# VH-VL binders against Rho GTPase-activating protein 11A (ARHGAP11A), part 1

No score or structure here was measured in a lab: all are predicted.

Target 1, 191 residues: Rho GTPase-activating protein 11A (ARHGAP11A), of Homo sapiens (Human) (q6p4f7r49to239)
Amino acid sequence: VPFNALPHSAVPEYGHIPSFLVDACTSLEDHIHTEGLFRKSGSVIRLKALKNKVDHGEGCLSSAPPCDIAGLLKQFFRELPEPILPADLHEALLKAQQLGTEEKNKATLLLSCLLADHTVHVLRYFFNFLRNVSLRSSENKMDSSNLAVIFAPNLLQTSEGHEKMSSNTEKKLRLQAAVVQTLIDYASDIG
Below, numbering starts at 1 at the first letter of every chain, in headers, positions and changes, except where a header shows other numbers; antibody chains aren't numbered by Kabat.
ipSAE, averaged over its two directions, is called F for ESMFold2-Fast, E for ESMFold2 and O for OpenDDE. V2 adds 0.75 times the mean of E and O to 0.25 times the DockQ between the complexes of E and O.
[cut] marks letters that were taken out.
The coordinates of atoms that the task and the answers printed are left out; those that the model quotes come from them. Centres of patches stay.

## First folded at step 4 (VH-VL; framework fv_rosmantuzumab)

Design a10 (from R3 with heavy chain G100P)
Fold by ESMFold2-Fast, scan of step 4:
Order: sequence, then C-alpha cells, then structure tokens
Structure a10 (fold): chain C 191 residues (1-191), chain A 122 residues (1-122), chain B 111 residues (1-111)
Amino acid sequence: as target 1 above (191 residues)
Amino acid sequence: QVQLVQSGAEVKKPGASVKVSCKASGYTFTSYYIHWVRQAPGQGLEWIGYINPSGGSTSYNQKFKNRVTMTRDTSTSTAYMELSRLRSEDTAVYYCAREPYSSGWYDAFDIWGQGTTLTVSS
Amino acid sequence: DIQMTQSPSSLSASVGDRVTITCKASQSVDYSGDSYLNWYQQKPGKAPKLLIYAASSLQSGVPSRFSGSGSGTDFTLTISPVQAEDFATYYCQQSYSTPLTFGAGTKLELK
C-alpha cells in the first residue's frame, strides 16, 4: 500500500502525515537521548510482536523499548511499495553528490523540488525529526552521518538489494548515504 | 556492580507450585528484559520466557503455557517466575538473565543470576 | 522451533591448541544483515557467561583468543590458543525466533 493511501494524522506546519510515522517519531522524541537509537534493529522477536499489535490497532508504541520502535520505523520505509525517494530520481541524486562541496547540497535540494507536495511534507517532517536526533549526538552518539548510513538502505531501496558486491557498489552506498545526510542537515529546505 | 541474585533452593512434591525470585541491583531495572532459562541435570539450556519489567508484558515458551507466570515488582527491582503443577521433569537449575534493549546488543544475555535449584520428588 | 545442532558433543585438547566448535541452525537466523546467534561458556556449578553476540562480536571483558564467525545457518566458535581456564562447556543460541533455542553443548576437555 502506497504511503498516500495510509491512515493520516494532521500535523501543524506539515499537513497530513502517515499516522504510524507521527506515532513512532513522537514516541522516540521522549527517548531522543538514547545511545545508538537506530544503530541496531532491535530484537526480531519483539519487532514481529510489535508490528502484529500495531497492524491490529492495539497500539503499544508508548510502552515499547525505543530501539524496537526505531527498528519498526526503519521497517516501515523498507516495506513501502515504492521508495519514498522515487527511483526515477536516484541516479540524479547520486550524481548531485559527486559535484563540488558547495554545489552538491544545493543540487540535491533542488532535485527535492521535483517531488509531489505530499511527499515533500512527509520528508520534511521525518528529516526534521532526524535532524533533531543528530543535534543530540553528544548524548545519543548519532550524528547525521551515522543516521544517513542507517537510513539510506531503507529510503533508497531497490527491488534486489544484494545484486553485486564490488567497489562500484561500495561507492554507490556511500553516495546514497551522502544524499540522506544532506536531507538531514538541510531538512527545513526540502522542497 | 550489576547483579541478579536469586532465591534459594527449593524441594517440592509433584503437583505443587514454586515461585523463584530474581533481585536486580546496580542498574535501572526497567531498562532491561528479564529472561528465564532452566537446565536439567546433565542436560542443556532451555528457554522458558521473558518479562519486560517496564510494562509487565510477557512471552512464554509454548511448552510451559498455562503452567508458568512471570511477574515483577518495580519497587524492589525483583522479577518472579512461578511454575505450577510440578512434575519430576521440572527438576532443574533455574536461571534469570538480563537482556539489554535500550543500549548495546538486544539479543544476548549479558548478566545471569547464580541459579536456583529445584528438586521435584515424592 | 529452530533446531540448533552443535558438533562435536565433546572435544579433547591441550593448552596451546586451536579448537573449533560448529553450530548449525535448521533455518536462517539472519535479519537485516545481522546474525541472531550467540555463544556462551559454562563451567561446572556456574551460570553461563556470554562470549560472543551477533555471531562475531566479542563481549566486553572476553579475551581476544575467542572469535566467532558465520552467517545464515552455519556458525563457528574458535578458541586459539586454548588456556587452562577454557576447559568448559560451550553453547550456541539463536534469538531470531521464539522459542529461543540452544545447541546441546560442546564439552571442551583436557587431553
């Protein structure tokens, strides 16, 4: 199910954002100081149990361990039928990150202007949340570079992830992380 | 000095119930799951279940369903495992163990209690 | 249930040897690039002690002569060089699916 078809909650200044994303980010705000918040996926056993309860409307995010909520949040983006950052833009976004230091961030943000309005609002909401996490990196040890490495595979998913292992693949993964880091650092400028 | 200290050895008759305690100290009790594992004489390790001390939620191995109940008391930082309708096959050493979920690796038991020996005999 | 098969059931070695213990899961215990496989050491009359988590990560305070490797269904624990205090029983454990399950154990004995 596309993310525009999911249940939505009205969020001041951001518009209509998927309810799960609002619930997860709001719950994690209470635990923003937690060390390594997104580094581990959490317990697979607890993630499966938590997802089952959420899918049946039994809401338990506020009482769940923060790292399990973080794992479920990563899974949410992975499970989207189409990546939230459209596949058609991936090549252009990676090329933007190969530009000079001053130009690469501007080019990446300009490409975000091509996104649908709803997608822009959801991305601004989520990346502003990640920026807030990165601003607490002295406490949580998760700066924007750390968060970008973790979220890039979830946000820039391809149909087959383990296609080939090569130096080209490693460079591609670094560029994908660089794209995500730009979006975290300049979250308010998305779209 | 992180510790899990368990209650003493128990001798029970078949059909009775036993309640084993596990007192935590040296860390925030509600930040770690508590698992229970047993080991019969000369046998390997067998997982019984876990409790989240924060919310009190539990998960049990189906082999022990309807016979095991896990609880906790946050004011004393103590977890409990009660096993009912005891059989001779329940003779074992019972361990409580801590699983970190807020920091570090979530899937491994980094701190263990010393064990409680249960003997079930007529 | 995921069945964990350890081999050998017992192993005789001398101080200074390199020993390898094998653990096979009946199905993959990998998720999102991590292996949900842990190794414990147990001495007679004592509780188990965590040695390795996530197949290859050394637990804090554990000597570097212990190492773990593998992914999917096949895992190994290596002890090199074996020291006198290493003669104990070793267990692998999966935490991928409930119920959590352990291998039957490998007893490392002095030759």
Scores: ipSAE 0.047, ipTM 0.630, lowest interface PAE 6.2, mean pLDDT 85

Design a11 (from R3 with heavy chain Y106S)
Fold by ESMFold2-Fast, scan of step 4:
Structure a11 (fold): chain C 191 residues (1-191), chain A 122 residues (1-122), chain B 111 residues (1-111)
Amino acid sequence: as target 1 above (191 residues)
Amino acid sequence: QVQLVQSGAEVKKPGASVKVSCKASGYTFTSYYIHWVRQAPGQGLEWIGYINPSGGSTSYNQKFKNRVTMTRDTSTSTAYMELSRLRSEDTAVYYCAREGYSSGWSDAFDIWGQGTTLTVSS
Amino acid sequence: DIQMTQSPSSLSASVGDRVTITCKASQSVDYSGDSYLNWYQQKPGKAPKLLIYAASSLQSGVPSRFSGSGSGTDFTLTISPVQAEDFATYYCQQSYSTPLTFGAGTKLELK
């Protein structure tokens, strides 16, 4: 299901945000000090059971272990039919990160102004959550660079699923992570 | 410290039922799944099932599904496993174990009870 | 059910030796880049103790002479160098799907 067709919850300051995303981020706020949060997949058995309950409107995420909620959150973005960051902006976003240190963040944020209002609100909500996680890096060991490496593949899905690893692929993955890191560090400036 | 303490040894007749308890302490009981595993004398480990103490949801190994019931009491932080219609083949040490590790989740059993010996004899 | 095959069933070693125990799953136990395979140590009359989780991650408090490796279907536990307290039975376990299953165990005996 496309993300604008998912059930939504009204969130002050952000508008209508997918209910799953709100529930997951809210449930994780009490656990953002957890070391290695998002670093590894949660229990696959519990993830499958939890996803089944959530899909049928049964079971509350607040009852689930933090790492399972984190795993479902990664899966949520990975399984969207279309990447939340539109594919037609990917080349421009990667080129922005190749600019000088003064320009790359400004160019990336300027490109985010081309996003639909709904997408901007969802991204601002989620990346502000990730920024809060990164601010607890002394406890959780997950700074914005670590989080960017984890989420970039889920947020910047390639249009071609059969790319072989090469020096060009390594550079692309590094640039994708840099885009996500900029969005975490400047979350309130998205759009 | 984090620990699971099980009830004492049981001797039962064939056809009877047994209910083993597992009392948790040192952590938030409702935050971790509890699994039950048994070991017959001189044999390996066999998984029976799990319970989520938060909601009470359970999953049983099909081999035991028609004879096993898992419950919990959140007020006493205690999990229970009841096995009915006992046979001599049910003679084993029964363990409860906590699933999970705080640095990351892998479905590993990081804390185990000391075990409860069940002997089924006539 | 996923069948877990351990080899060897028993192994004799001396203190200071390097020992390897293997575990083979009848199907892949990997999900999203992680391997759902754990290793436990059990001494006579005691409950099992977690040594390795996620195939290669050392449990807190476990000595670094224990290490795990592998992915997919083939996994190895290595103990090097073997110490006197390591003589015990070792079990692998998959946590990928229910029912959770264990290998039959490998008994490490003093030579």
Scores: ipSAE 0.013, ipTM 0.581, lowest interface PAE 8.0, mean pLDDT 85

Design a12 (from R3 with heavy chain W105Y Y106W)
Fold by ESMFold2-Fast, scan of step 4:
Structure a12 (fold): chain C 191 residues (1-191), chain A 122 residues (1-122), chain B 111 residues (1-111)
Amino acid sequence: as target 1 above (191 residues)
Amino acid sequence: QVQLVQSGAEVKKPGASVKVSCKASGYTFTSYYIHWVRQAPGQGLEWIGYINPSGGSTSYNQKFKNRVTMTRDTSTSTAYMELSRLRSEDTAVYYCAREGYSSGYWDAFDIWGQGTTLTVSS
Amino acid sequence: DIQMTQSPSSLSASVGDRVTITCKASQSVDYSGDSYLNWYQQKPGKAPKLLIYAASSLQSGVPSRFSGSGSGTDFTLTISPVQAEDFATYYCQQSYSTPLTFGAGTKLELK
């Protein structure tokens, strides 16, 4: 199911945001100082149990370990029917990151103006959360570069088969992470 | 230095209850789930359930749901499993085990208690 | 419930042999590129000991003569060369879905 069809919660300043995303980000803010929060794998058993409770409105994320909540958050974006950053914008976003220093950020943000209003609100909410995580990098060791490497595959997922690791694959992965890093660093300017 | 130490052997009558303890040391108790597994004489391993020591949430194998209760005491780093309405078929060695989910572990039981032998007989 | 079928139930071998134990899950135990399958060794009167996690990763302190392979539903544990201390019962286990389930075990005996 598309993310705009999911249950939503009203969030001041952002509008209606998927309820799961609000609950997960709010719960993780209590643990924002945790080192390696998004780098370590959560338990798949616990992620499944937690997801089942959340999907049926029974679970409370505040009682779950932070790494399991972080795992569910990554899974949420990875398992969307289509990437939250639409596939038809991916090529343009990667090309934007090949421009000069200030031009690449400006071009990436300009491309975000092509996103649907609801998508813009959700991305502003989520990337502002990630920016807040990056501001605690002295404690949690997760700066915007680290977060971008972790989330880029989840946010720019494709249904295409995995390419062999090569120079071209490494360049693509670097550019995907660069797109996400720009969106983290300029979260309030998205759309 | 990381270890789980269980309580001693128990002999019970059918219909009674037993409460087995599992004391953790050498690590942060609330960071790892504790699972309970049993093994009847000469048989294989059977999963009973788990407890999250942080918050106390539990998940039980449906086979035991109406008879098992798992709890913990964070001040003593001890997990407990209580099994009620005991039958002769509950005669087994009961193990507690830590589920490793950090530092490269993949939901495997990396540390086990020594086991608690339960004999249920008339 | 995921059923774990382990073969053979027992196996006789000599020191220096190569032995292979197989484990089949009734459904895939893969998630996000990793296999949630573990192997344990149990000696009489002792608790099980973790040998292999994530199908192919060797647990710290376990000798390199133990190796695991497979993905999806089909997995193998290989011991080569077999040493005297390896005569024990081996269990596979899926950690993909509750209830967690184990294979029935394979007893490795000295010929």
Scores: ipSAE 0.008, ipTM 0.523, lowest interface PAE 9.5, mean pLDDT 83

Design a13 (from R3 with heavy chain G104S)
Fold by ESMFold2-Fast, scan of step 4:
Structure a13 (fold): chain C 191 residues (1-191), chain A 122 residues (1-122), chain B 111 residues (1-111)
Amino acid sequence: as target 1 above (191 residues)
Amino acid sequence: QVQLVQSGAEVKKPGASVKVSCKASGYTFTSYYIHWVRQAPGQGLEWIGYINPSGGSTSYNQKFKNRVTMTRDTSTSTAYMELSRLRSEDTAVYYCAREGYSSSWYDAFDIWGQGTTLTVSS
Amino acid sequence: DIQMTQSPSSLSASVGDRVTITCKASQSVDYSGDSYLNWYQQKPGKAPKLLIYAASSLQSGVPSRFSGSGSGTDFTLTISPVQAEDFATYYCQQSYSTPLTFGAGTKLELK
């Protein structure tokens, strides 16, 4: 299901955000101090059971282990029909990160101005959540660089990318992470 | 000290039921899943199922689903596995095991009980 | 059910040797960059002991001579150098899907 067609919740300051994203981020905010929260996917068995309950409106995420919620959050972005960061912008975003130190962040944020309003609101919401996680890196060991490495494959996923990633893969993955790190560090400036 | 202590050896006749206990200490009992695994003489390890001590939810290996019941008592930090309609092929050592002690290890069995020997014979 | 195939079923080694045990899953046990593959050691008359989790992570308190590697369907446990106390049976286990399944075990005999 396209992410504009998903159930949405009204969030002050951000507008209408996919309900799952709001529920997951809100639940994880209570565990923001947890070391290594996003490093592992959580139990696959429990992720499947939890997803089934969530899809049927049966349970709330607050009762689930934090790492399972984190795993569902990564899965949510990975399984979108189109990446939340549109595929047609990916090459431009990676090229922006190859600019000089003073220019790369500015260029990346300028490219975010091309995003649809709803996408901007969702990205601001999610990346501000990740920024809050990174601000507590002394406790949780998850700075913006660590979070970027974890989320870049989920946010910049394409079916074609899976097939051709073997060649120059390390350089491309590093640039994808750099894009995500810029969006975390400057979350309020997206769009 | 984190440990799981199981009840003693049992000898049962075919058709009977057995209830094995697993007492947890040294950690928050409701924070970690408890799994049950058995090992027949000269054979490998076979997973039976798990219980979440917090809510009491269970998941059983289909092979045992019609005969196994897992419960817990949070006031005594004890998990139980009851196996009914026993057959000679149920002769085995039965272990309880804790599923990890951190978020990174939820799916690995980091602490094991000492085992309970069950012999099913006439 | 995911079938776990271990090889060899048994092997003998001298103290100081490098020993390799392999484990093959009938389907991938990877999810989101993690491998749901664990290794256990079992000594006669004792409960199994966790050695390696997530294919390559060493359990706290386990000697560094134990190491795990692999991804997808093919996994390896390496013991180097082998010590006298390493006489035991070793099991791989997948925790990717229920029912959780174990390999048949590899018996390490010290000569």
Scores: ipSAE 0.012, ipTM 0.593, lowest interface PAE 8.2, mean pLDDT 84

Design a14 (from R3 with heavy chain Y106F)
Fold by ESMFold2-Fast, scan of step 4:
Structure a14 (fold): chain C 191 residues (1-191), chain A 122 residues (1-122), chain B 111 residues (1-111)
Amino acid sequence: as target 1 above (191 residues)
Amino acid sequence: QVQLVQSGAEVKKPGASVKVSCKASGYTFTSYYIHWVRQAPGQGLEWIGYINPSGGSTSYNQKFKNRVTMTRDTSTSTAYMELSRLRSEDTAVYYCAREGYSSGWFDAFDIWGQGTTLTVSS
Amino acid sequence: DIQMTQSPSSLSASVGDRVTITCKASQSVDYSGDSYLNWYQQKPGKAPKLLIYAASSLQSGVPSRFSGSGSGTDFTLTISPVQAEDFATYYCQQSYSTPLTFGAGTKLELK
């Protein structure tokens, strides 16, 4: 299901945000000091069970371990039919990150102005949450670079192709992480 | 000081039930999942299921689903596994094990009980 | 169910040797950049002891002569140099999907 068709909750200052995203981020706020929260995926077995309950309206995130909620949050973005960052912008976003030090962040943010209004609101909400996580890196050990490495594959996923490990795979992964890091560091300036 | 201590050896007849206990000490009992694993004589390890001591939720290996029940008592920090309709093939050492602090995110077991030997014979 | 195949089933070694045990999963046990593969050591009459979790993370208190590597379906446990107390049975375990499954074990014997 496309993310604009999912159930939404009204969030002050952000508008209508997918309810699952609000519930997951809100549940994690009380555990923002947890060391390695997003780096360690949590039990994949419990994650699959929790997702099944949530999909059938039975689950309660408040009773789940924080690492499993974090894993379910990553899975949410991975399962979108289209990446939340549209595939047709990916090449331009990666090229923006190859510009000079002063220009790469500004170019990346300018490209975000091409996003639909709803997408901008969802991204501002989520990346402001990640920025808040990164600001507690002395306790949780997750700065914006660490979070970018973890979330980039989920936010810039591409359809399965014949592309396995290639000679330039590492460079592409590094640039994808750089895009995400810029969006975390400048979350309020997205769109 | 963190440890799991299990109840003693059991000898049962086919068709009977057995209830094994696993008493936790040295940590917050409700913060870690407890798994049950068995090992038949001279054989490898077989996973039975787990319980979340906080909420009491359980997950069982389908092989045992209609015969196994896992419970806990938070006031005594004790987990229980009951296996019913016993067969000679259930003869094994039964272990309880805790998901670790870091390793638990990968369902790896850092603390194990000493094991309870179950013998099922007529 | 995910099948875990260990090789060899047994091997003989002397103190000071380098030994490698392999474990193959019938399907990938990787998720979000992590491998859901753990290694345990078991001595006769004793409960298993966790050595390695997430394919390559050394459990606290385990000597550095133990190391794990691999991803996807192919994993290895290396012991180097082997010490007298290392003669035991070793098991790999996947925790990617239910039911959790173990390899059949590799018995490390003194030559």
Scores: ipSAE 0.055, ipTM 0.578, lowest interface PAE 5.8, mean pLDDT 84

Design a15 (from R3 with heavy chain G100T Y106T)
Fold by ESMFold2-Fast, scan of step 4:
Structure a15 (fold): chain C 191 residues (1-191), chain A 122 residues (1-122), chain B 111 residues (1-111)
Amino acid sequence: as target 1 above (191 residues)
Amino acid sequence: QVQLVQSGAEVKKPGASVKVSCKASGYTFTSYYIHWVRQAPGQGLEWIGYINPSGGSTSYNQKFKNRVTMTRDTSTSTAYMELSRLRSEDTAVYYCARETYSSGWTDAFDIWGQGTTLTVSS
Amino acid sequence: DIQMTQSPSSLSASVGDRVTITCKASQSVDYSGDSYLNWYQQKPGKAPKLLIYAASSLQSGVPSRFSGSGSGTDFTLTISPVQAEDFATYYCQQSYSTPLTFGAGTKLELK
């Protein structure tokens, strides 16, 4: 199922956001203090069962363990038919992160202006949620760099994710994380 | 103090049913899955199933599916496992265990009940 | 079902020794870079006690002489140096898929 064809919920200030994303983020808001919330996926068994229920339209997230909701959230982005950050922008986003300190964030945000309006609203919603998680890092041990490392493979998904780690792969993964960290730290400036 | 306290030993005849209780204290009962595991005398550990105390959803090992029922009472923070049509091979110590899940950890069992001995004999 | 094979079934050791117990899963128990494998200690007449989760993470309150390693299908539990209270039976367990399965156990005995 294409991204734009998913069920949507109206969210003040953000517009129409995929209902799953709203439900997951809203359920996790009560648990953003939880140490290492996103560091590991929850129970694989429960993630498979929970995904099945969600795919059939059951509203079960509010009663699910926080780590399972977090795992399902990562899986949601990983399994989109097209990455939420479009593949044709990936090369430019990684190059932007190789610029000097003052320029890399501005270049990354300028590239986000090329995104469709709907995508911008969804990204602002999600990255603002991650920014709020990062602001509780004294409790949850997840600052923006930690969250970026966790979410970058899911948001910038490629077939390359199955490769053995090499120096080129490590550099690419670090640059992908840097892109995501910029988007977390400047969530309100996306688009 | 986080604890799981189980009901006492049971002696049953073949064909009977047994219902074992597991009372939780010291934590939010609905926040953690409860698993049931058994151990026959001198043997290893065998997983029976789990219950989510929040919604009451269960998952059973196919070996026991037609004979086991797991329930809970949130007002007393107690989980139950009922095993029917008992056979001599069901003679074992039955444990309840809490699943660890803080910070996205695996289905590891961090807190265990003391065990309930079931003897099935004619 | 995922079959868990532990070796050895029993071993004898003295206080101060380094001992290694192995566990092999019939298929990979890894997901998203983490291994869904746990280790438990059981003393006679007692419930099992969690030692290691996620293959290598030490459970709170467990002495650092216990360590776990491995990924995919092959895992090890190391106890070094062995203390008198460590003579017990050790079980590995996969939590990757239902039914959850345990190894047959390894009994650590005093030489």
Scores: ipSAE 0.006, ipTM 0.579, lowest interface PAE 8.7, mean pLDDT 85

Design a16 (from R3 with heavy chain Y101S)
Fold by ESMFold2-Fast, scan of step 4:
Structure a16 (fold): chain C 191 residues (1-191), chain A 122 residues (1-122), chain B 111 residues (1-111)
Amino acid sequence: as target 1 above (191 residues)
Amino acid sequence: QVQLVQSGAEVKKPGASVKVSCKASGYTFTSYYIHWVRQAPGQGLEWIGYINPSGGSTSYNQKFKNRVTMTRDTSTSTAYMELSRLRSEDTAVYYCAREGSSSGWYDAFDIWGQGTTLTVSS
Amino acid sequence: DIQMTQSPSSLSASVGDRVTITCKASQSVDYSGDSYLNWYQQKPGKAPKLLIYAASSLQSGVPSRFSGSGSGTDFTLTISPVQAEDFATYYCQQSYSTPLTFGAGTKLELK
């Protein structure tokens, strides 16, 4: 199910955003103070049932527990045919994070200018949501580094086979999280 | 105090129906799923199904087919399980349990009712 | 249905011993890095009590002498040191897929 073929909702300042993403983020705003938001996996049985309802056009998530909505949101990004952060840019994004402290953020944001307009709008919407979560870290215990570790595998993973954990794999995972953290911290500057 | 209190013991004849209640207190009833589990004398635990008290949606173990119905009343914070077409093999202790854990809404059963003994005999 | 094979069916121990109970699922019960496996304790005439959730997380109020480990299909509950109140029946349970299924139970008996 291609990204641009999903049902979309018009969102002021962001344009056309996938309806599921709008519904999930809006529902989670009501629970933004929840400790460990996104850290817990939630119930897999409820997650599968909730996904089935969403796939059949029922977008209302208001009755679902926050952990289940958060889990479905992670699954949404993981299941995209192409990662929301395009595979073609992954090497450059990871290389940007190996630059000096100030330069790495600027380089990462400059690379985001290569993204399609629609992708930029969706990423700005989602990362501004994550930034809002991180701004409540005194209550929810989820700062931008915590959120980056959780979301990086879902935003940057491909279906290709992966090497077992090694120092090379650990370095790659660290750099992927660093990319996501930059995008959270500078969400309004994406694109 | 968080607790689930079940209705009392039942003795039924084969072919009858039984409706067991499970009254929740000390928490927001609509925030946690309620599961039903039974245990025959000297046997292990068998899952029957669950109900989401918020919307009333249910999921049943196929072994019970069309014999089980789960409902709830949000005004009294009470869940119900009705089992029809009773057989001697349905003789068991029936438990309701809340789906939760100390870390929040998880897939474990953190609070259990005391159990309702059902005896089916002619 | 996911079949849960628990072993041993019973074991005898003395107070102070270290005991290990094993649970094997017929297919993986892992999803997104978490294991959907729980452990319960049941004493005669009482409802089961949650000990461990998500394979290794200790439920609040449960003594630290109880621990869980494992992932995928193979899981272990360890009690060390065993105390007098621990002589009971223990059940593993998968919550990965409906129908939810339990192991047949392991009865821990005093030697």
Scores: ipSAE 0.108, ipTM 0.641, lowest interface PAE 5.4, mean pLDDT 86

Design a17 (from R3 with heavy chain Y101F)
Fold by ESMFold2-Fast, scan of step 4:
Structure a17 (fold): chain C 191 residues (1-191), chain A 122 residues (1-122), chain B 111 residues (1-111)
Amino acid sequence: as target 1 above (191 residues)
Amino acid sequence: QVQLVQSGAEVKKPGASVKVSCKASGYTFTSYYIHWVRQAPGQGLEWIGYINPSGGSTSYNQKFKNRVTMTRDTSTSTAYMELSRLRSEDTAVYYCAREGFSSGWYDAFDIWGQGTTLTVSS
Amino acid sequence: DIQMTQSPSSLSASVGDRVTITCKASQSVDYSGDSYLNWYQQKPGKAPKLLIYAASSLQSGVPSRFSGSGSGTDFTLTISPVQAEDFATYYCQQSYSTPLTFGAGTKLELK
């Protein structure tokens, strides 16, 4: 189903955020110190079972293992009908990351001002969560660079993602990760 | 030390039921799924099913339709597998195994019980 | 059900040799960049022991002479160099879909 048609929960200072995202992020906050959080997909059998329960409106993730919640969270973004970061902005975002060191972060954040208000609020909520994860990197071993590599393919998925690895593909993946890392590091400045 | 200790060997008649126990120690029993696997003499390994000790939810291999029941007792950290309407083809060593956490993976069997030999004969 | 085919069914080797065992799944056992394929070792009269999980990750306490590789449907377990205690039966297993299924086993025998 479309992104804005999903069940939503009211979150102070962020507005209406998809209920699954709120449930997943708040459940993971209890396990934020877990080493390698997001690195493994968890049990695929349980992941399939959890997805079926969530798809039928049974939202209780607090009893699930952290790695299974993390896996389902990655799947949530990957399976959206349209990427949460709109496809028409991807080329501009990647070009922004090719600017000089001082300008690339500012340009990326300025591009986020073009996003719809609802999308901005959802992204600020999620990236502030990821920033909090990165602040516990001494225990969980997941800094913003590690998280960016993991989430970039899920947040910037497109139909053109069926390319084989080449020098150009590797550069593109690196730039996509750089975009996500900027959004993690400057989460409060999105929009 | 993490270990799973199973009940002793059983000899049963066709049509009877058997209930095998698997006692866990050295870890938090409710944090890991328990699977059951059997091995007929000279044969390979066959998965029977699993139980989540925290909620008691189960999943069974359809081959054992309506004959297998898995339960647990959290007060004694013990998992049970009951197999009913026994046939000679059920003669095997039955193992319980923990689905262990290893670098974020919960799908590999890192700790195994020593096995329980079941012989079904007339 | 996912069928797991191991080859060879048995092989003979000497201490110090390099041996490879192959496992083929009837369909892909990959999900989200990970392979749900495990390898176990079983010695006569004993329970199986986990060697490799996620196709290539070495279980804690397992000697580095064991290694796993592969993705999708084709997987390999390598033992190099073979030691006297390695003569045992080896099983691959998929944990991608229920029912969980094992290969028929490969018996490694002393030459």
Scores: ipSAE 0.065, ipTM 0.631, lowest interface PAE 6.3, mean pLDDT 85

